# Ledger of designs, part 25: VHH binders against q9xw16

Target 1, 132 residues: q9xw16
Amino acid sequence: MSGWNAYIDTMTAAAPSIKRCAIVGAADGSVWARTEADNVFKASEEELKTFVALFNDVTQVPAKGADIEGVHYVVPRTEESLIFGKKENTGFFAVKTKSAVLIAVYEGPNEVAAQVRKAVESMQTYLNNAGY

## First folded at step 20 (VHH)

Design xa12
Fold by OpenDDE, fold request of step 21:
Structure xa12 (fold): chain B 132 residues (1-132), chain A 120 residues (1-120)
Amino acid sequence: as target 1 above (132 residues)
Amino acid sequence: EVQLVESGGGLVQPGGSLTLSCAASGFTFNTYAMAWYRQAPGKKRELVAGVGTGDDTVYMDSVKGRFTISRDNAKNSVYLQMNSLRAEDTAVYYCAAPKEPPEGYGFDYWGQGTLVTVSS
């Protein structure tokens, strides 16, 4: 599934504040693509399985927060296909497509989050239109 | 209109304690996580503590064990208990809330802020 790496590159290029990101299966959290080398997305398969299951009931997520790569984030709010979290100067955006979950972990001042959300949601729209 | 009104700031000596309060209005308070941010002169605004809609909390490392964030949904209020204050805690502290869907990308609304000065 080397073609999925191109989508990783697209998201990271669209939002330079993204440090790590991954595309995983919505059903089981299996990794389809992820950032590697110096920016390895380090979430375990077990953690990702738990994470993608959060989308089964996003209304409960703000009460418990979310964990990615062993880091706990407070979740301000959720939407049906969107979970985002904050911790210090870091955060994440996770969006669900028809068959995948896109996760982007970012670092920087608060305002960079806007660009990250736009990047992952743009990819979400693209993949949905492509049937994924 | 969303309003966040902070209070409780002031001048304290190192090692002292202070409790900040935030009164929120204009949105469904109990459905969103709340947060406290701070901004020192010449520095970026940073997330100090967050509290979920339950008891979930997040703190920046430098305040862990010293600061406690809590909320009272009946009063639409969020609090920050600050103990063992240090000079580096000096900043304007802001209460923060997310925008309602579909807008926002974190904690997007801010109060006017309350100044906390820690000095001997």
Scores: ipSAE 0.923, ipTM 0.962, lowest interface PAE 0.4, mean pLDDT 96
Fold by OpenDDE, fold request of step 21:
Structure xa12 (fold): chain B 132 residues (1-132), chain A 120 residues (1-120)
Amino acid sequence: as target 1 above (132 residues)
Amino acid sequence: EVQLVESGGGLVQPGGSLTLSCAASGFTFNTYAMAWYRQAPGKKRELVAGVGTGDDTVYMDSVKGRFTISRDNAKNSVYLQMNSLRAEDTAVYYCAAPKEPPEGYGFDYWGQGTLVTVSS
């Protein structure tokens, strides 16, 4: 959906350390919007399908980690609608809304993660209130 | 209160080996992934290795094949076996754990650190 690109822009503007970002369907991992051009979000459809399915049982994710864009991340812990991971100076935050999963991949020192989480969760709240 | 206490650091020659240990307390250890970070002089703290609640592991590229992270849930401990050590591995090594919900951005708790010096 073309309108979803605006939400990508909102998240990336809110957290400059976000390198790539995507909004995907929670049910099937279909890409609704994603960063393009120099920072194209590269996760495959199959990978995203697997990833969004992690939210069916987040309690198991820390045991296995998570893969995004062919990169494997360790997952410190999870919440019902939150999965985040770390690798070197990179990480990701993924939050689930009523119908979508928002994924933000970031790069930088550890402290930048706070802003990324805030950006993604803010969008999560907005979309949930909007019925998505 | 979360406590992470590292040990095992020291001076070692290039090519040598060292095993770091971390004793964790104050939280449900088995529930969370654990990690080792390091901070070299003048550099930012960086994630060296992470271990999930299972056998899942992640490593920074420069230590792959040389370092091994492991955990012993019965002892609430995390270990970092470091082989083929290089001068560039010199740093203070920190054991790390995440904060419990809802707080946290990754690995948020840190120990006091243990110094590893690789020098001839």
Scores: ipSAE 0.925, ipTM 0.963, lowest interface PAE 0.4, mean pLDDT 96
Fold by ESMFold2, fold request of step 21:
Structure xa12 (fold): chain B 132 residues (1-132), chain A 120 residues (1-120)
Amino acid sequence: as target 1 above (132 residues)
Amino acid sequence: EVQLVESGGGLVQPGGSLTLSCAASGFTFNTYAMAWYRQAPGKKRELVAGVGTGDDTVYMDSVKGRFTISRDNAKNSVYLQMNSLRAEDTAVYYCAAPKEPPEGYGFDYWGQGTLVTVSS
């Protein structure tokens, strides 16, 4: 549908353990692109609005965790533009760019999680350099 | 040096209870979430429970309602209350913490572990 879907494809190709991902607006959580078909990223608009607002003060997030697609994750720690969480054998990485938040949900151990983090941070850098 | 020291493991009958403790040092304990993992013989290590810097918790589905994770920031300690124990809960239990920024991908430090055996 949009050129933004190409960025979804780039991240999922770079880290095949990504099960679902999305690019959403940092101000309001509006969906710019997401995985679709059999792997639809199913977070609601209300959930995404709440989620992107966590980046307004990332230091508060480890106290309360985060919800994505109706799943509650413990957040071990944060960085200024990075939130990640764990639940059983799944997790997520989310990074903020100038105007967007990139969210990737994955399954697997920490070694697999490293690929996911690298994929989203590489795209974060690319989009920031492009003015997004 | 980060140190995580687990204690409280032992032999217990099915239906019984145990409390595990973890003493943490060498990092800023109150700014990070903490977790308990377990590993049964021949199985992969799995996240049992996590506790945020406040009251937030997460549990694996099979232990929810039976296990309770808690923390005491004044004592740099994490606890796992295990009730209604089953044979499938037999494992070495590990306390876990994240690495300091910018490294890490989840809970990246583990202690030496404490053995819990549930057997008649």
Scores: ipSAE 0.753, ipTM 0.900, lowest interface PAE 0.9, mean pLDDT 91
Fold by ESMFold2, look of step 20:
Formats: sequence, structure tokens, C-alpha cells
Structure xa12 (fold): chain B 132 residues (1-132), chain A 120 residues (1-120)
Amino acid sequence: as target 1 above (132 residues)
Amino acid sequence: EVQLVESGGGLVQPGGSLTLSCAASGFTFNTYAMAWYRQAPGKKRELVAGVGTGDDTVYMDSVKGRFTISRDNAKNSVYLQMNSLRAEDTAVYYCAAPKEPPEGYGFDYWGQGTLVTVSS
């Protein structure tokens, strides 16, 4: 996990409504870092492999939704490197970089969802520019 | 430009049923998921149900098994069948849609709403 944990800390600090998040490998869903302790990100490696594969064709995702941590979300729409979903009073944002997928699970209204999206997309830009 | 017009609300007795309808226009309806939200007095707006572009659905736990969301892409319409209504279901119900890319954070447009009152 090591140095990738600093990026977890950066995202959760930028958007306190993030309850759990992770950085996973884009090819295989392997966990590079995740929130721990009180807010453990608990998706299995098998679930994460399925999840990152959604980025192979994001246009099909709104038809079938997405699963994270055993929770099924409706996906309102996508963008080429962005998938987000809603369930009850929670949601997620996921963005793809060259090597990774950043996943943030949050609670709250659209105002905090905007903060979450900004946090993950800022990190997406940083990692892409760094070659990841 | 985007227009969402809800109808079908009213006063019903506990245990009763209502069907809410939403006519949508101003966007490419069948490429986006749609949702129903509700807001009771003094409470936060909450997502009641969502329907994907196919058959995918999600529901808040308290309405699962009682409410059914559906869509008719030929009519650009979304429906919420509400059965076994309870006093706690009293709220203004809103049809909701996402914003077009690259904007938005979820379901970002909603209409004026339709009032559902469940009372004896």
C-alpha cells in the first residue's frame, strides 16, 4: 500500500463527504491503496476486476448499473473516463487514469457530490500527468 | 430546455395506491437513466428509485417491494407505481434526470414535483 496511501489522504481531505475510497489497477482491479480503520473499503478483488472492466465500454454501463462493495448503483450516465452511480443517499465516482481507477464512495446531496467529483478528477489529472 | 412534468399525486388513505407519471423533454431521453426523488417537510430530498437505460433498477430500502419504477422510451415517460402507501411516504415527488456531459453529479434536473399525501 505504502506511498499510494498519501493519495487516499489527499482525496479524503479534499472532499470530507468521501466515506471510503480506493486506488486500484486499471487492468486487474488490484488494490494499490484504500481507506482503512473506521471506513474500510471492502470490495473484493473479484468485484474490482469486474468493475474496472466497465471502462472498456462506458456507454453500456447505464443499461446495467454498477456494483461496488456489494451495493448496486444506478448509473445516470458516463463519460469516457468517468463512471458515477447513485443508491439511496449514497453514491460513487470512479475515474480512470493511464494505469489506475480511482473510486470514491460518498454520502450526501448534489453539493457534496460536486466536491467528490472535483477531488477525484483533480487526482486523475495529477496521476495522468505523472505517467500513471 | 430540459423539462420534467410530474403528475398523478393526490390524497390517499394508508394502504392505498397511486401511479406517478413524468413527461420528459429537451434531451435524448433513452440514453440516460431516470429517477424519482421525494422531499417531506423539514427533510432532505432523497432518491426513491432509479431506472437505467435498460431494465436496471434501484430502490431505497423503505420502498422496495411497494414501489415500482418503470420507463416508456416511446413516450419519453417515467412512472412510479406506489402501493401499500404509508404516512411516511407523504412528500413532494420529483422526476429527475442527469445533466448532459460534461456537467453534473448525479440526477441534476428535477421538475416542480407532485404532492402525495397519505392520511386517514
Scores: ipSAE 0.729, ipTM 0.890, lowest interface PAE 1.0, mean pLDDT 91
Fold by ESMFold2, fold request of step 21:
Structure xa12 (fold): chain B 132 residues (1-132), chain A 120 residues (1-120)
Amino acid sequence: as target 1 above (132 residues)
Amino acid sequence: EVQLVESGGGLVQPGGSLTLSCAASGFTFNTYAMAWYRQAPGKKRELVAGVGTGDDTVYMDSVKGRFTISRDNAKNSVYLQMNSLRAEDTAVYYCAAPKEPPEGYGFDYWGQGTLVTVSS
């Protein structure tokens, strides 16, 4: 469990605009690790199960958007293992690995979004190469 | 070649209405969400509204209930109906689209913008 929290720390250090972050199981949305304390990632079990199921057909997601922590985001487009969304001054990036979904919620304009995407995709690559 | 051409900006008085239009070309318009951003003098560019490939919409809090984003897939066009305009809505308004995979971070293509000025 302490190992999974280290991955949270790695992503937030790589992209300081990340405000909340989680690693959840791809099959059921169960939380493996998340930001805690003053910046708790507050998605419910039911919300996370719904969210990870979006990866079952990413082509439908831009039509309906996505909800995280009770916030509705427009999804500009997707890729097979990538969903990202925008709402006012906030956004999220989510990537699927073999076993998990990495979710990062950030604040800031498009300029900082590139760093967030790089952070989550770097971790996606690492976990996939490690068999997760 | 992606092109986004905004129109419909102008000078309006507070409480007035204005409709912005965006003609899009050079990509598969019905595959992507579209958005309107704005940039006021001295401010960062901010997302005003987004519309999904279907009926899904998102609005910044300060415009919700006053602005309506819509799209017409037959015309490859996006619209922003702006009602009850306030001085704070004065800005250059930009139509925006995402880049094709694998690039992009949100809404990454931008038009040249259309100026909306709300004053007496």
Scores: ipSAE 0.741, ipTM 0.896, lowest interface PAE 1.0, mean pLDDT 91
Fold by OpenDDE, look of step 20:
Structure xa12 (fold): chain B 132 residues (1-132), chain A 120 residues (1-120)
Amino acid sequence: as target 1 above (132 residues)
Amino acid sequence: EVQLVESGGGLVQPGGSLTLSCAASGFTFNTYAMAWYRQAPGKKRELVAGVGTGDDTVYMDSVKGRFTISRDNAKNSVYLQMNSLRAEDTAVYYCAAPKEPPEGYGFDYWGQGTLVTVSS
């Protein structure tokens, strides 16, 4: 088990509504860690490569949405290092660190999204401070 | 102050059609995706449809092919064309917009809602 798996566990523990999550390389979308077993994060390498590239120009993302695990999400808005999307009762948060993108897919009522954002942003801060 | 004002709701028979409108103000409309939510009695609010700043759209599965979300940036308006309405579509429909950075975690602002009742 990679040390990155611990960060996956930290995020999922911090926000129980997270169903799947992954830590991927910001440059190429390579998977560093992901949820497994019953909660396998299923995004392909090609999809993740495309996804992380969205951070090159986040201003364009609300126009075209984002795809994760073959699911298309509408993106309400973006920030420089934050992309989030919505689909029915699901959504995702993706935050960019110095070298990684953290992706969390969640399910639940609208209110749970706040906790998910907090979880991924907390990890974002931690990793950034750690040089990642 | 962000304001979202829905209109167009009403009573309609199954199979009927309605068009909901939302007039938005108080933020840069064309820079944000917009959405329609609905809340049926005893149920949680759910995302019905979303429209990006382009032509990107997302629908809940139960309304695909029946509902169409669109926007008019010149009018700061969002619309929901609802065709082939079903009893289960009965709900209060809400127009929704995200909060401006750095706040928000989805569609955070809501209108007062407009009631759609589908009944024979």
Scores: ipSAE 0.925, ipTM 0.964, lowest interface PAE 0.4, mean pLDDT 96

Design xa13
Fold by OpenDDE, fold request of step 21:
Structure xa13 (fold): chain B 132 residues (1-132), chain A 120 residues (1-120)
Amino acid sequence: as target 1 above (132 residues)
Amino acid sequence: EVQLVESGGGLVQPGGSLTLSCAASGFTFDTYAMAWYRQAPGKKRELVAGVGTGDDTVFMDSVKGRFTISRDNAKNSVYLQMNSLRAEDTAVYYCAAPKEPPEGYGFDYWGQGTLVTVSS
């Protein structure tokens, strides 16, 4: 699904603090698109499979945290289709669409997280409307 | 209204220990992860430690092995035990909590902070 790379570009353009991001299948964590080159999204397929499964019961995620790219994040709270985490000056946002999970890993001061969430949720809305 | 009140800060010598406490109110405490942030002079506020609703914890690398974070849901409190303190640990320490849905980008509420000064 090479067309998914365009959505990666859209999210990264919308939030410059995003270092890496990926679009993966909600059912199995298969990678549809990811940042490449100098900003390769490094999560393994096995890790992503585990990660997307967190959306089956988001209420338990704050108790255990979440791992992305081998990094463990504390999860302040969750929503039905939203998981976000923090570690030092980094964090992630993950949103679930009808068929995908969008993951964005960001770095910077706390306030940059607002733009990252907006970027991924905007894409979430777009993809949902498109049937994905 | 969410209230976070830190205590326990003070002056301590290098190598010393200090325990910070945070009393939280105004939200369902046991539903959310809690965190400690710190802000040193001239630096941005940074996440020092976080504790999930279970026993999950996260630490910044520089404090691993020296700091521990814990919570007491019965007391709506979170604690930061700081051992082997260093001069670089000098900062105002803030207790932090997330906003309730749908708002929030991480840990969004902070207390007034408590000053920790590590100096000989």
Scores: ipSAE 0.923, ipTM 0.962, lowest interface PAE 0.4, mean pLDDT 96
Fold by ESMFold2, fold request of step 21:
Structure xa13 (fold): chain B 132 residues (1-132), chain A 120 residues (1-120)
Amino acid sequence: as target 1 above (132 residues)
Amino acid sequence: EVQLVESGGGLVQPGGSLTLSCAASGFTFDTYAMAWYRQAPGKKRELVAGVGTGDDTVFMDSVKGRFTISRDNAKNSVYLQMNSLRAEDTAVYYCAAPKEPPEGYGFDYWGQGTLVTVSS
């Protein structure tokens, strides 16, 4: 997993409003890579296991919301491989690939949210095509 | 087309209460979370409260414990109950809904807004 950190850098460069970001295993929430140093992605193992399990039935998620880094978000709606949430002036986008879930936490208005969604979905496509 | 019509705004004194209503139409209301935003003069629009398709809610920190959000799926309506109002709560309040898949990035539709003024 020598190069997974580069994918974190690619997403944060594509959408500078991303404050924290992670790539985690879709089956168990294990962390493959994350933002570190001054912007450490701080979700616990237990929280990540619960979070990735939301993708087992995305249609149930708008009823209960989602938790990341101890913050509860309302989930406006979902798509087959996409969950996103809002809390105050912050939000997240999460997408599922064959093997992983990409999580990006951002601050800002809807204009920056569009950039974040595009960044994580572009990486989703890349990883799926690479077999991940 | 999607329509969101807010009502219930007005002038209230500090410490007072007010209920805002939002009538929604033009989409399958019960499948989406709904939200209230506000915009005070000279400030950016901010999410005040959200309600999921079930009983899930979120609130901005400064209104937690004072505001309640609810929905009535039979009436396609969302309500914001505002108690213990303060001058800082003065704003135009907007009802908000997400766009249907595959578009949108959060709560992307807004109504015309209803003005709440808290002053003596």
Scores: ipSAE 0.760, ipTM 0.904, lowest interface PAE 0.9, mean pLDDT 91
Fold by OpenDDE, fold request of step 21:
Structure xa13 (fold): chain B 132 residues (1-132), chain A 120 residues (1-120)
Amino acid sequence: as target 1 above (132 residues)
Amino acid sequence: EVQLVESGGGLVQPGGSLTLSCAASGFTFDTYAMAWYRQAPGKKRELVAGVGTGDDTVFMDSVKGRFTISRDNAKNSVYLQMNSLRAEDTAVYYCAAPKEPPEGYGFDYWGQGTLVTVSS
């Protein structure tokens, strides 16, 4: 969708540890925007469809983990509109808005995740206020 | 208050085995994934293994096939079985748990750690 790429840029620029981002439809996992250029967000449509469906019952996600870009993550815990995962020195944050799911994949030492969460939740708040 | 208490560390020869244990308290244990981290001298702390609330497990590549992570919800405990230990596995190993909502950004609580030294 037009204009959504700007939000990808905003999230990516929010923290050096953020490597790739995507904005997808909450209902079907359709890609609205994603990181391109030298560090492309590589999740398939089928994977994203499965991923966004996790928000239908987040309480079960820690039991099974989550897959993004073909990588399996352990999910420490969830919230109603928040799923995050860890693997080695990588992780992801995914937040749900009214109509979208925002995903940020990051790399770095454990403490960098704090800034990543803030980045995606800031965007979440902005988009929710905008009606998205 | 969240408490994580590791045990089982020690000195072992290369190729040896060791089992680490973690006793957890102060939170709803069976609703959270648990993890083991390690920190070698001069290096950053790194995620070694994670176990979900089910059978889901994640390992760092260098320990796959050698380490196993398991949990006992009845005992509020998580374990790390380490086989075929190598010198590069030498580190302080930490049991880790997430903070309860709305706080946290991964595995946020750590125990005091237990030292594992692999040396001939």
Scores: ipSAE 0.926, ipTM 0.964, lowest interface PAE 0.4, mean pLDDT 96
Fold by ESMFold2, fold request of step 21:
Structure xa13 (fold): chain B 132 residues (1-132), chain A 120 residues (1-120)
Amino acid sequence: as target 1 above (132 residues)
Amino acid sequence: EVQLVESGGGLVQPGGSLTLSCAASGFTFDTYAMAWYRQAPGKKRELVAGVGTGDDTVFMDSVKGRFTISRDNAKNSVYLQMNSLRAEDTAVYYCAAPKEPPEGYGFDYWGQGTLVTVSS
């Protein structure tokens, strides 16, 4: 899964405000790649399984919010393959591909949030086109 | 046209309480989470509290336990109850809503704001 780490590097380079991110299996939340070392993405296997299941019905997510790395986020709204959340000066964007969910956790104002969304959606498109 | 109109700001003493209200129009209110932001002089705007379409909430750490947030879908309104106010809570407070799909990045609409001053 060191090959999957290149995609982590691509997203973090495209949006430097990303503090932690991961690529996980859409069916079970299994970690295919994640930020490591000083910026470890530290969500548990149980939390990730719960998180990816939110994509089974995105319309329910704004009512209950979402948890990542033990942090609870309000979810303003969703789209068919997009969930994003806010808490204080932090947020996340998560997108679903055919096989995976890409999760990026960031800090900063709306301008950096736009860069994060663009980074994960660009990777979503790439992976979907590659059959993932 | 999306409109967010805040009210209820004013001058209060430290330890006091204040309720902010936001009247929302121009969108399907009950399908979106809502939020309150604040901006102190010389500081960046920060998210104070958010409320989902159900009962779920989030708060910035410094206000947790002192502020509560609620919504009334019948009146298209959100409220911020501010208790045990401190000087550091002095700011312009903004009601916020997301843009409709596919646009936006969080809470992208703000009202004009209402000024809260906490001072002796």
Scores: ipSAE 0.748, ipTM 0.900, lowest interface PAE 1.0, mean pLDDT 91
Fold by OpenDDE, fold request of step 21:
Structure xa13 (fold): chain B 132 residues (1-132), chain A 120 residues (1-120)
Amino acid sequence: as target 1 above (132 residues)
Amino acid sequence: EVQLVESGGGLVQPGGSLTLSCAASGFTFDTYAMAWYRQAPGKKRELVAGVGTGDDTVFMDSVKGRFTISRDNAKNSVYLQMNSLRAEDTAVYYCAAPKEPPEGYGFDYWGQGTLVTVSS
């Protein structure tokens, strides 16, 4: 298990509503780590390349939504390093670090999203401080 | 203060139609996606439809092809057109908007809701 897998475990432990999670390269969407086994993060490399490119201009994302694992989400709003989406009782949070994008897909009632955001942003802060 | 005021709810027969309206104020309306939620007795509040700042839309599977969502930025309003209504569509419907940065984790503001009852 790579060092990046430990960060996946940290996020999923911090927010049990996270179903799938990935750490990918911010430049090209290459997968550094992801949930496996029964909770495989299934986004393709091509999809991830497109997704991470959304951070080049987050202001346009609410107009067109975002796709993760072939699922389309409405994007309520964005921040410079934050994209999140909603569909039914599911959603995602994606945060950008210096060199990576952290993606967490979650399922549950609306209030669980607060814990998911906290988990990914905590990891974002940690990785940024570590130079990643 | 953010305000979301729903209207248009009522009693309709199965197969009927209803249009819900939401008047929004207290934030920059045209910069955020808007949504409609519903909550039936004993059930969790669920996202029915969302509309982005463009024409992007998302629907829950059970309402696809029956419901449409639209917005009028000039009127700071969002609408939910409900056709072919079913008994299971009975719920309180809520207009929803996200909080402004940096707060929020989805659609965080809710109106008072409007009751839609589908019954023969």
Scores: ipSAE 0.923, ipTM 0.963, lowest interface PAE 0.4, mean pLDDT 96
Fold by ESMFold2, look of step 20:
Structure xa13 (fold): chain B 132 residues (1-132), chain A 120 residues (1-120)
Amino acid sequence: as target 1 above (132 residues)
Amino acid sequence: EVQLVESGGGLVQPGGSLTLSCAASGFTFDTYAMAWYRQAPGKKRELVAGVGTGDDTVFMDSVKGRFTISRDNAKNSVYLQMNSLRAEDTAVYYCAAPKEPPEGYGFDYWGQGTLVTVSS
């Protein structure tokens, strides 16, 4: 019933390697939309609250890594509104908009990661322009 | 110019140990995480271990408890201690670093690699 599900569909269509993704509130990590059914994005409220708070100081994130869906990722580096992480054959990209954080979890090599980053940053730009 | 130079590979018996070293230059080493990847012949590269800018680490499941990763920011170096080696650990091991902002997608720079062979 959420109109935000259309944005989930847009990102997964743009980057088919995305296995799970979510749009969460930047202030508290509340879930606005997520992949469901066989590919449920499962992160606890407490984990998401901790995760979105990383954007309060992205320069500290490479020192401690990040947790998503109970998986600990090394964070190679960050940018002002971008955090990404790696664990074995999986990774994530997360971007912050005015009101939200977009999180995409993918599987595959670095070549796949370029497609995922493009998809989330395109949506970031769209949502920012729409006031979100 | 980014340079990553691996060393320490060789032939080791199953159950043995090796220490791999990587000397890094040409980027702001102490502000980025570093990683070791490996690639067996005919296989895709896989991330073996990563170390954050401090002491945070991640490992692939099959090496956890057997491998340790560390870094020395004063020497711009990263190390992979491999213990209890198995035949499946045979591969070329690569040191890896991210690209400088705003580019990159993970660990995007690679050394030439050092060969580790585990055989009886």
Scores: ipSAE 0.762, ipTM 0.903, lowest interface PAE 1.0, mean pLDDT 91

